# Designs tried in a protein design chat: VHH binders against q9y6x5. Part 378

Target 1, 379 residues: q9y6x5
Amino acid sequence: LPPKLLLVSFDGFRADYLKNYEFPHLQNFIKEGVLVEHVKNVFITKTFPNHYSIVTGLYEESHGIVANSMYDAVTKKHFSDSNDKDPFWWNEAVPIWVTNQLQENRSSAAAMWPGTDVPIHDTISSYFMNYNSSVSFEERLNNITMWLNNSNPPVTFATLYWEEPDASGHKYGPEDKENMSRVLKKIDDLIGDLVQRLKMLGLWENLNVIITSDHGMTQCSQDRLINLDSCIDHSYYTLIDLSPVAAILPKINRTEVYNKLKNCSPHMNVYLKEDIPNRFYYQHNDRIQPIILVADEGWTIVLNESSQKLGDHGYDNSLPSMHPFLAAHGPAFHKGYKHSTINIVDIYPMMCHILGLKPHPNNGTFGHTKCLLVDQWCI

## First folded at step 16 (VHH)

Design ha60 (framework vhh_8dlx_2)
Fold by ESMFold2-Fast, scan of step 16:
Structure ha60 (fold): chain B 379 residues (1-379), chain A 119 residues (1-119)
Amino acid sequence: as target 1 above (379 residues)
Amino acid sequence: EVQLVESGGGVVQPGRSLRLSCAASGFTVSSNWMSWVRQAPGKGLEWIGDIYYGGHRFYNPSLKSLVTISRDDSTNTLYLQMNSLRAEDTAIYYCAKGKDYESIAFDIWGKGTLVTVSS
């Protein structure tokens, strides 16, 4: 029986939500599976970068999706639309669905995972949906389960992406207990629907299911704004990305732009590209701009305007508020096992092992996840 | 074509109730984050509330006792029920659809419907 894996992401699911809210369906999933309490994501802690790191096992500087808004200095191309399907942006790495289709003559299926509606190295997911936020979770689930049961070559790797709780986290902030409790209750119900659907179709006992997320969320405020216009005039630079990590492309001498910015705010770190901390692994790519501004947790960089965001992410990946979790169930996983922490890049080599694929060179360490797996000797 | 059309505005007396409608075409309201926003004369935009995918409702705390958001999925229509109207509720009322999962920005707005509360 060939192994099958369904990878599910709930965007912006902060790890400590599990301790502050009730999740009866997710807890039932975990009691017969595994839980990793914290996943240390990659910097910057944004949706597109971290979703691509999950499926490539690479830091952002290596896979090339370095932000949700990017500029490539060599080709002069811009990436700022979530519907931009130019393969150029995604071709610096080989995601697992491409490897799955090419190594074993197997199929992959995708419901909205970032990058799956783009041909990467001339290979697109065998079954996919063009990204459209208007498509319901139920429709995405119906398509994925249909493809898992009714495909030739067989679908062995499937992905399912959902925009919540990230959208609500941005609007209300993670500290809005009333609004977040309703959103998280709805997500738990969707997890219940997922499990029930897989059981009714006879898939549950033989399918490996991973539920994870790309990042967390932190509380923002109108009292914590950094007005970039008060520090430097627009004529000195082109803004590639704004908040909470600003990507600055100087129009004049880089040193002059740096000098105007370096003392602008006590709540922002200003880095020349060469001075970006090594621990971020965010330096060696042409899409990383000459000057990067990193706001302190909960601070928003603005251009002489108010911010409507009550929650945000993108901050330092050492912050627990930026960390998601990982839960998994299936024949590859132990039952009732709890693990404290893994790196988000470790998910890729673990998934390759489960599927019997040879991983491309990556930044993950298989040893960090082997205790989750029944066919591995732990310690 | 993707569009939102508000209706139901007009002149109402203080203390009365009014229901606004927002008809959607080219997408489904039940699959999107939908909002009601208003703009009083000489003021900025004020968020009233949202309805999310499965019918969960979120309100501006200063307005929650005065408004109710609902939808009719069969007619693809969003509603805003307003009770105990005051002169300060005079505004242009907009319905809006969220742009994407990373942004609080709206990609589809109605033209707005004017509500005037006066004696």
Scores: ipSAE 0.000, ipTM 0.183, lowest interface PAE 16.3, mean pLDDT 88

Design ha61 (framework vhh_8dlx_2)
Fold by ESMFold2-Fast, scan of step 16:
Structure ha61 (fold): chain B 379 residues (1-379), chain A 119 residues (1-119)
Amino acid sequence: as target 1 above (379 residues)
Amino acid sequence: EVQLVESGGGVVQPGRSLRLSCAASGFTVSSNWMSWVRQAPGKGLEWIGDIYYGGYRFYNPSLKSLVTISRDDSTNTLYLQMNSLRAEDTAIYYCAKGKDYESIAFDIWGKGTLVTVSS
C-alpha cells in the first residue's frame, strides 16, 4: 500500500491564535502528532502565492503566482481571482498533485485548494471540485474521504481548503476577541469533525494529515490609511495591485514615477524592482511590476476612500503576525513533538519524502523538517 | 470590427439618476483600462473616471460620490451610473479604451451619447 497524505489549509490562521484561544480538538491532534509553532511564509503574504508555494516548494518569483492580481509584461496578459482558470499563470511550476500522478501512477484529489481546478502541464487532479465558496466544509470533507476510500488507482495525495478564519479576520480584525473566539471555536469543531470522520471510515491510523495555513492577519484601522491619489496622479501609471503591496506599472518614465512616490508617506517603502530586498525573493519574474510599494504593518493603501477591512495580510514576511503554524499526525510523524520554525517552502520536499516522490528543484530544505519524521535522524 | 457604442443618454430632470452603457466589440473591456469622458456645449473634454482590468477605479475628485463606473465582463459592457444630476452635467458622454497599460494614449473612442439635464 503506498503512503497517503491529506493536506488541509484553514486560510489566514495566525500562529499566535494557538496561544490566545482554546483549541481542544486541535490540541488532542497535536498531542498524538507534531506542531511547528511558526511557519515563515513567502513574500507577498497573500492567499494564492502562499498556497502555491506550499505545493511547489518555490518562492513566488520562481512559481509565477506573485500576487492575487497580476500583469505579465511579456505576454500582456492579466490575472485576477475571477480569471484564475488560464493555465498560463500556473505553468511556471509543477505542484505536488501533478508530480504524484505522473511519477507514481497514483491519483490525486482536491477540495478547493487554489490551482486544483486548472490543468497544469496538461494534468489536473483525478478528482476535484471547481472552486465555489458556498460549498460547505462537510461537503468538501465528504468528497475527499469518499475519494480516499474508493479510488483506483488509489488517491495518495488529497487537499482540503477552507476560507476561515481569513474572511472573519478581515471583517472583524484579529483583536476582536468576541468574534474571533466564536470563529476559532467553529474551526476547532471542524477539526474535530475531520478527525472523527477519518476514524469512522478506518482511514485515521494509516493516513498522514497535515493541518496548516498560508498566512496570518494583522489589525487595520481608519487611522492608518495611505492615500495613493495624494502621492501621484493616476494618469502616470497603471495600478496592478493595491494593498498592502501596491504594484505600479509606469505609463511615463519609470524614474519620474519613482520620484513622485518615494517620499509620499513615512508608512510605506517604495522600491524599484531591482532594489526590492533580496530577503523577499521577490524580484526575478516578469509579473513583478517595475515599482512596488510596501505598506508598514497595519497600514492600508487606498485610492482617496476609506477601507472597511479591520484586518489584512500581504505585509513583510518577517512579521510574526503574518506567520501560520503547521500541525501533523500520522505514521510518518513523531508523537508529541514541538518544533519552533520552518519555512513554508520546506513543506513541499517533506511531503515528497512522505509520499516517496522525487521532488522537482525547489527552494525548500528537507533538513529543516527532519525532526518531525519517524524515519529520520534528528540533530 | 473594433468599436465602442455608448447608449442610455436622453433628457432627465435635475436631481434624478441615469445609467449610461458602453458596448465593446472586437476586444474585451476587462483586459484594458477604460475611461468615461464628457464634453459640455462650447467647453473642452472633462475626464470623469477610469476602470482598470483588476477593477481599480479612479474618479475626478469634483465628481466623486456622484458617479460610479462599473463593468459586466459577461456582456463586455462598461457602465457609468450618475446620481443627483444637475444642469451643468449636460454634455456628450464618451467611453474610451486605453491603448495599453504602458502608455497614456487612447486608441478607440465611442461616438458619444447626449445627456441633457433640464427642468
Scores: ipSAE 0.099, ipTM 0.633, lowest interface PAE 6.8, mean pLDDT 91

Design ha62 (framework vhh_8dlx_2)
Fold by ESMFold2-Fast, scan of step 16:
Structure ha62 (fold): chain B 379 residues (1-379), chain A 119 residues (1-119)
Amino acid sequence: as target 1 above (379 residues)
Amino acid sequence: EVQLVESGGGVVQPGRSLRLSCAASGFTVSSNWMSWVRQAPGKGLEWIGDIYYGGQRFYNPSLKSLVTISRDDSTNTLYLQMNSLRAEDTAIYYCAKGKDYESIAFDIWGKGTLVTVSS
């Protein structure tokens, strides 16, 4: 029987939630598995970029999903609708489900993971659900578990995506303990349902399960707004993405636009593309615009308007508030082991190792995750 | 071709119910954060509620028991159900689209539909 892996993402699950709220089902999962307390995600700390980094092991400049809204300067294409099925946006990398299907006689299954309903290099996940937010967690889980048990060639890699706690994090903010406790309890109950379903179907003992997220969440405020219209007239540029990282395409001289922006707010850093800090790995791609604005944690960039967000993400990836966690259980993983930090790009080569796949060139380091694995020497 | 068109407004008596529709073109409502906002005569914009791309609904606490937001993904339409209408609910009602699927900062607004609550 080839090794099997189920990768589960709860969007916007800040690592620090584990310390501030009760998770009895997740705690039981971790007790018999492994916990990575912080996962350092890629910059920009947003949903599509980080979900694609998890499954490719690449920084955004290398895999091409550089934001949730994008413009490609070479082809003049715009990505502004998350239901856009154009493979062009996803073709700069090879995600793990494609590798899984092409290297061995194996199948992949997907319940709503970003990119899985798009043919990438002419390959789509063997079993998938078209993205539909109205589909319950239970229905996503039922389909994934059915495909894991009843497919030939066998499903060896499966993904499951859930939109919370991101929605509630944005609306209430992570500091709203009353509302967030309700939302996080519901997520913990879903984790309990997941484990119970896998046990009932005889999958639990032989399936590797990873529970992770793409980013965290930080508290925003009406008192922390940066009004871009007070800095520069909209006729001078095209806005590709706004907040908390603004992507600016100049309509006039780039230096002139930069000079109008560079001293506009003490709570916003303004970068020419060439000056973006190397530590972000956010420079070498035609979809990264000539000028990037990066707001300080908790600050929102607006166009002469108020913001209704009480929580947001997209900020500097060195911020602990932007970090998710990773928990895992299964035959590949130690039991009761805690690890401090890995990079989100390290997940891909670890998953390739578990599945026996040869990874495509990537930015992850297998050595960073080997202490989680029973078949590796780790002192 | 990207637009939002509200419909269903009109004159309604106090205590009755009304359902507003918002038809979207050029984008998918289920892929974006969608909101309902109103403006009463001589007042500023008042947020009514919104629906996240994942289907989670959020409401103005002052209006929570009086309104329900829903969507029909097959017809690409957003709805606002209003119950127990009062004279102070007289307003122009707008639907709005967030700038991306995680954003409640709005880039597309409908032209509005007038609701008049009077005896």
Scores: ipSAE 0.153, ipTM 0.643, lowest interface PAE 6.1, mean pLDDT 91

Design ha63 (framework vhh_8dlx_2)
Fold by ESMFold2-Fast, scan of step 16:
Structure ha63 (fold): chain B 379 residues (1-379), chain A 119 residues (1-119)
Amino acid sequence: as target 1 above (379 residues)
Amino acid sequence: EVQLVESGGGVVQPGRSLRLSCAASGFTVSSNWMSWVRQAPGKGLEWIGDIYYGGSKFYNPSLKSLVTISRDDSTNTLYLQMNSLRAEDTAIYYCAKGKDYESIAFDIWGKGTLVTVSS
């Protein structure tokens, strides 16, 4: 029987939430499975880029989804984070559901994971839902479990995406214990629903399940704003993306724009594209603009206005506040094992191994995840 | 003191709707998975549907378009809404509490409420 895998993402689930709040359902899941306490995501620490890195094993400069808002200088196309379905943006990589469908006679299923409602290399997930944030967790779960049980060829790879706790993290900030406690309890209850439904359908013992996230969240404030209009006039540049990583396309000499920005704020780093730190792996793509601005943790870049955001992400990927976690359960995984850290790009080759697929060239290192797996030598 | 009490049964004409209630005491419905089950005269138990911890609902496919399960966490009460009732829906209706996270078994049942569909 081919192995099966369900990959679940709760957007914006900061790793440290696990230590500061109670998760009885998630704790029961971890007790009989594995926990990776921190996952080092890719830069920039945003939703679309990191979700695509999870399923391709590639840095953003390599898979081409470099931000939630992008401009391609060669083709002059614009991308927004609101359901852009032009395959052009997604075609620089091959996500795991495409590999799953093309290498073997297998099906994939998707409930809202970014990119799954787009034909990539002329291949769309066998079963999918068009992205709609108003669709309940219940409906997403019902569709995924129905497809896992009632498909031919069999669904061997399935994904499920949920927008919380990211939306509430932005609205309340991660330090609002009262509101975040309520939101995180709801997420734990939804994890309980997931596990209970899989048990009821007889899927639980033979299905590999990964629960992870794309990034964390940090506290923002009206006292921590960087006003770009204080440094440079809008007539000198086109703004491609704003905060906390601003993507600047100069309308005049690049050096002149850089000189106007470089000393704008002590809480912002200004980089010419070729000077972006190598550790970010954020340089070699036409969708990365000639100048990028990187705000310090908790600082918001604005255009002569206030920000209502109490929480945000997108910051330096070395920051623990930007890190999600990974928990997993199933026949491929050890029981009761804790691991400290992996890179988010390591998830893809691990998933390929579990499914028996040959991975496309990627930036992950299989050795980083071997201790999680029963069929591997760790020590 | 731990109990489930169903109410709202009775005689109803074909094609009408009926809402059953299940009042829980001694435990919290939202902290457990709950089910509705029925038994027609002389027949075995038939599963109607479940509601889980976060409110996710799953139904018997043969009944999905005819029933809706809901709960009111403030009153600790579970509901079953039934529409387009037929003679074959005549049964004793039970609500039941799941035993624990580890099993798919029930540990607490109500005594049932009789629904008779006749003209």
Scores: ipSAE 0.604, ipTM 0.861, lowest interface PAE 1.6, mean pLDDT 92

Design ha64 (framework vhh_8dlx_2)
Fold by ESMFold2-Fast, scan of step 16:
Structure ha64 (fold): chain B 379 residues (1-379), chain A 119 residues (1-119)
Amino acid sequence: as target 1 above (379 residues)
Amino acid sequence: EVQLVESGGGVVQPGRSLRLSCAASGFTVSSNWMSWVRQAPGKGLEWIGDIYYGGSTFYNPSLKSLVTISRDDSTNTLYLQMNSLRAEDTAIYYCAKGKDYESIAFDIWGKGTLVTVSS
């Protein structure tokens, strides 16, 4: 009678949205489950890095997905949205769906979660959908529930990813109450669809469901821009990633590039790789560039131009605006329990425990999530 | 106070299309899951399909591409589009409201609209 788990992500769901908007379906889910009010994500607070940290329990410097845009100087490979299917980028860690398939002789299923359409260590999710943002939530839900109900070996781990509210958070900014209320109501209704479909198919009573996100969102402004072209000529460096964390690959002496940048703006910290604060756990990987620029919350780094983004993320992971939440329901979880904070890397060992898997070495601490689980002593 | 009223039924020729409407009053369609169900003469109830809170639709596999369920939230109205009608589609068509979050039961039904497909 193997335990089953469905992991759902709504990209860019800032934790404090739960306090500022009404979520009747999500509140019904939480009433009979658990809520973690804040999840402290990993730095940098971007989509691909944090989604991979959730399923590996590793900091970005350890799992190798260190940004949404990366460069490897040795192989001269570039990572971007169009190139995210190269196993090279994903092979520095073992995600939970690979562990699930190899340790327990069980199947995994995936509807769009980052990395699930890539063969990692020669293992791809048993059932998956190639990433396509145009595929509806309904189609993703239909496929995942079909696979949960009709697979041999049984699907015991399934994932479902949705791009909102991140896309709207960027377009409108999190302070646009009218547009954000519309978007968040739609997400709550989709949570209602998810729960209703699981009930209709007889899956709800025996399925563990986690609803979480990778990061939050902060308000940006045309009044808060940092123009790199005013500090340094573009001929001196190659830009690997721009905002709000710029990844700089010098074409000349690193110290000369650093000296041109270090006093450019009072709203940006400039770090040589070895001087990046230890608390970020963002240093020990060849894909982290020799110079990193970190903008203050709400500031956008630009190249002599305006920004179209009214909201952004990627900022310091100590900022509450960057934190998502975690809600869960099912036979493994207590009912009506609220917890204040966990680290995003703690989700992986918790999920391994629920599924009966031996976790790969990771940066999470199982003790941080014990109080959520019915089979654990919370002291 | 609370009611569902179906309309759009009648006599239709085989191979034609027909759209049924279901007007809701006293509650909001988009805040509930809704279904279309039919009953042919002398037969039991046959489920056609559902529409959920966020607009996700699920259909009886036997009806597949023959039907489409939709709603207009601004007019609080549910629709059933039927294509390629056959004699065996002759039935009373009902719209129904799901009871609550905890149950797969219905609590409100329309009185039905008759669709007759001739030969």
Scores: ipSAE 0.560, ipTM 0.846, lowest interface PAE 1.7, mean pLDDT 92

Design ha65 (framework vhh_8dlx_2)
Fold by ESMFold2-Fast, scan of step 16:
Formats: C-alpha cells, sequence, structure tokens
Structure ha65 (fold): chain B 379 residues (1-379), chain A 119 residues (1-119)
C-alpha cells in the first residue's frame, strides 16, 4: 500500500502564536506526532513565493515566483497573483505534485494550494479546485477527503490551503489579542474538523499529515510609514511591487535612481540587484528588479497615502516574527518529538522521502529533517 | 447531569418541513463532534449526518439535499432541519455525542424523538 501525505497550510500562522494562545486540537495532534517550533522561510516572506518553496525545495531566485507581483525583464510579462494563470511564471521549477504524478503513476489532489490550478510542465494536479477565496474550509475538506478515499489511481499526495490567520493578521495586527484569540480558536477548531473527518473515514492511522504555514506576521502602524513619493518622483521609475519589499524598475539611469533612494529613510535598506545580501538567496532571476527596497520590521512603504494594514509580512527572513511552524503526524513520523528549527526548503526533500519519490535538485538538506522520521537515524 | 434531550417530533404532513432540537447538558456541543441518527420501526440505525468542532458538517449522500444540521453554541443546542418529508422518514430520531478525541465511538445518546409523517 503506497504511503500517502496530506500537506495543510494555514496562511500567516506565526510560530509565536503557539506559545501565546490555547490550541487543544493542535496540541492533541502534536502529542502523537512531531513539532518543529520555527521554520525559517525564504526571502521575500510572502505567500506565493513561500508556498512554492515548500513544494519545490527551492529559493525564490531558483523557482521564479519571486513576489506576489512580478515583472520579467526578458519577456516583458507582468504577473498578478489574483488573475494570472500563465504557466510561464511557474515553469522554472517542478512542484512535488507533478513529480508524484510522473514518477510513480499516482494521483495528486489540491484544494486551493497556490499553483495547483495551473498546468506546470504540461501537468496539472489530477484533482483540483480553481482558486476562489469564498469556498468554505468545509467544502475544501470534503473534496480532499473524498479524493483521498475514492480515487483510482490512488491519490498519494494532497494539499489543503486556508487563507486564515493571514487575512485577520493583516486586518487586526498580531498584537490584537482579543480579535486574534477568536481567529486562532476558529483555526484550532478547523484542525479538529480535519482530524475528526480523517478518523471518521478510516484514513487517520495510515495517512501522513503535515500542518504548516508560509510565514508569520508583524505589527504595523500609521506611525511607521515610509513615503516613497518623498524620496523620488514617480516619473523616474516603474513600481513593480511596493511593500515591505519595493521592486523598482528605473526609467532613467539605474545609478541616478539609486542615489535618490539610498539615504531617503533610516527605516529601509536600498540595494542594487548585485548588492542584495547573499544570505537572502534573492539575486539570480530576471524577475528580480534592478533596485529593491527592504523596509525594517513593522515599517510600511507607501505612495503619499495611509496604509490600512495593522499587520504585514514580507520582511527579512531572519526575523522570528516571519517564521511559521511545522507539525506532523502519521506512520512516517515519531510520536511526541519536538525539534527547534528547519529551513522551509527542507520540507520538499522530506516529503519526497516519505512518498518514495526522487527529488529534483533542490536547496533543502534532507539531514535537517531526519530526526522527525521513524526510518532515519538522528545525527 | 450529562445528557442529550431531543425535542420537536410529532405528527407532520407529507411535503412539510420540521426542525428537531437536541439540548445538551454537562458538556458543550462545540467541543465535541455530534451526530443525528434515525431508526424506522423494525429497521436498523441510519446515519443522517455529523457536525464537527469548527462547524464542518457531513451528510449521508442519500439525504444531503433534504437535511441540514446546525448548532447554537450560545444555547448549547444541536438542530436537524428536515425538508420535503415523506412517509419513509417516519422514525425515532436520535442525537449522539462522540466519545473523545481518540475514538470514533459514541458515548452519549439521547432518548430519541418520534417523527410520524402521515396525512
Amino acid sequence: as target 1 above (379 residues)
Amino acid sequence: EVQLVESGGGVVQPGRSLRLSCAASGFTVSSNWMSWVRQAPGKGLEWIGDIYYGGSHFYNPSLKSLVTISRDDSTNTLYLQMNSLRAEDTAIYYCAKGKDYESIAFDIWGKGTLVTVSS
């Protein structure tokens, strides 16, 4: 009987939430499974980039989804995450569901995970839902569990994506204990629904389940704004992405644009593409613009306007506030084991191992996740 | 006292709708998975549907278009809405509580409420 894996993402679930709020259902899940307390995500710490890094094991410069808004300098194409299903944007990597379908002649299933409603290298998830934020968690869960239970050829890899607590984190900010308490209790209850449904269908004991997230959340404020219009006239550049990492395409000489920006605010760093810190692994791709601006934690870059966001992400991936967690349960995983930190790119080779797939070349290190797995030696 | 008490049964005409209630005491419905089950005279138990912790609900496919399960967490009450009732819906209707996190068994059942669909 081939091993099966369900990968679940709750968008914007900051690791620190686990210590500040009660999660009885998640705690019961972890009790008989594993917990990784911090997952160091990739830069920039945004939804589309990190979700694609989880399923490819690649840094953003390598998989090509470098932001939620992109411009490709070679082809002159523009990307917007809300409307763009052009395979061009996704074809620089091979996500795990494609590998699963092609290597083992197995099926994959997807409920809203970014990229799963796009044919990538002429392969789309065997079962999928077109992205629609209005579709309930219940409907996503019903579809995923139906596909896991009744598919031929069998579904061995399945994904489930939920937009919370990210949407509420942006609206209220992570320091709003009253509103975040209600949101996080609802998420814990949904984890309870997930586990209960899997048990009811007889799937729980033989299914590997990973619950993770793409990034965290930090508190923003109207008192922490960087007005880009006070730095440079908009006639000098095209803005590709704004905040907290601004992607600047110069309309004049690059050095002249850089000189106008470099000392404008003490709360952002200005980089020419070749000067972007090596530790970000955010340099070698045509979709990374000639100048990037990186705001300090909690600072928002604006165009002579206020920001309605009380929480945000996209900041430096060394910041603990940007880190999610990973919890897992199933026959591949130890019971009651706690691990401190892994890199988000390490999830992909671990998942390939669980499914018996040969991973494509990737930036993850399988050794970092060995302590989680029952069939491996912890060194 | 830990119990489930169903109410709202009785004689109802074919084609009408009926809402059954299940009042819980000694525990909270939102902290448990809950089910509705029925038994027609001389027949076995037929599962109607479940509602889980976060409000996700799942139905017997043969009944899905005819029933809706809901709960009111403020009154600690579970509901079963039934539409387009037919003579074959005549049964004793039970609500039941799941035992615990580790089990798919029921540990608390109501006494049941009789629904008779008759002209």
Scores: ipSAE 0.441, ipTM 0.801, lowest interface PAE 2.2, mean pLDDT 92

Design ha66 (framework vhh_8dlx_2)
Fold by ESMFold2-Fast, scan of step 16:
Structure ha66 (fold): chain B 379 residues (1-379), chain A 119 residues (1-119)
Amino acid sequence: as target 1 above (379 residues)
Amino acid sequence: EVQLVESGGGVVQPGRSLRLSCAASGFTVSSNWMSWVRQAPGKGLEWIGDIYYGGSQFYNPSLKSLVTISRDDSTNTLYLQMNSLRAEDTAIYYCAKGKDYESIAFDIWGKGTLVTVSS
């Protein structure tokens, strides 16, 4: 009778959306479960890095997915967020679905969670969908619930990823109340669909469900642009990632590139790799470039062009606008409990505990999530 | 008055298509999960499919390729599109509203619309 867990991510769901909009389905979920109001994510506050931190419990410098676009100086390989399925990028950590399949005689299932369509340490999720943004929420839900109900060995860990409200957050910006209200109502209705489907299939009472996100969203503007071309000529460097954290690979002397960049804009910080603030835990990996540019909240780094984005993320992880939330329901969780803050790396050891798995070494602290769990003493 | 009213039934020839409508009054279809259910002469209720809050649709596997459920939120109307009708599809067709978030039960049913498939 092994415990079961479904981990759901709505990409770019900023924590304070919960204060500014109504979520009747999510509120019904929370009423009989738990809410963590803020989750402090890892730097950089981007989709691939934070989704991998959730399932490994590691900082980006430790798990190796350090951005949505990467270059590895040792192997000379390039990674983009568009269909790169080379296991090389993912092999610096062991995600929970791999641990679930290797430690226990159990299966994992995945509907689009980043990394689940890649064999990691020669292990791929038992059931998975190749990433395709055009696949409906309905099809993802149908597959994941079918696998939870009709698999041998039993599926005990399942994941479901949805691209909204991130896509709309980028298009409209988080301050567009009219458009964001419509988008967030749709997401709340999809949460209603999820819960209703689990009830219809007899899964709801015995399944632990976590609903969370990887990051938030902040308002951008055509009035807040940093033109990198006005600072330095393209012939001096290779651009690995652009905005709001630019990853610069020098083609000339590193100090000369740094000197051209360091005073170019009052709205970005320029760091040599060894000078990146320790609090970011973003230094000790070959995929972190020799020079990193970090834009101030709401500022966009561009190459002699206008930006189409009215919202963005990737900024300093101390910013509340970058924080997601976590809600959970199920036999492992208290009912009606509200908690202020956890670190995103704390989710992994909590999930391992719920599933009865021994976590791999990680940066999370199990003690931070104890108050959420019925089988633990809360300090 | 809280009610569901089905329409669009009638006599239809085998192999044809038919769309049934279900007009809701006193509540909003998009705020509830909704179902289509049928009852053939002398038989029990057979579930056709559901549409949930966000528009997710789930069908009886025996009927999935032959039916589509949709809704028009602006007219507060639920639809059932049926294709390649057979004599076996002769039944009274009901739309039904889910009771609440807590339950998988129905609380409101229409009175039904008769579909007869004959040459």
Scores: ipSAE 0.496, ipTM 0.826, lowest interface PAE 2.2, mean pLDDT 92

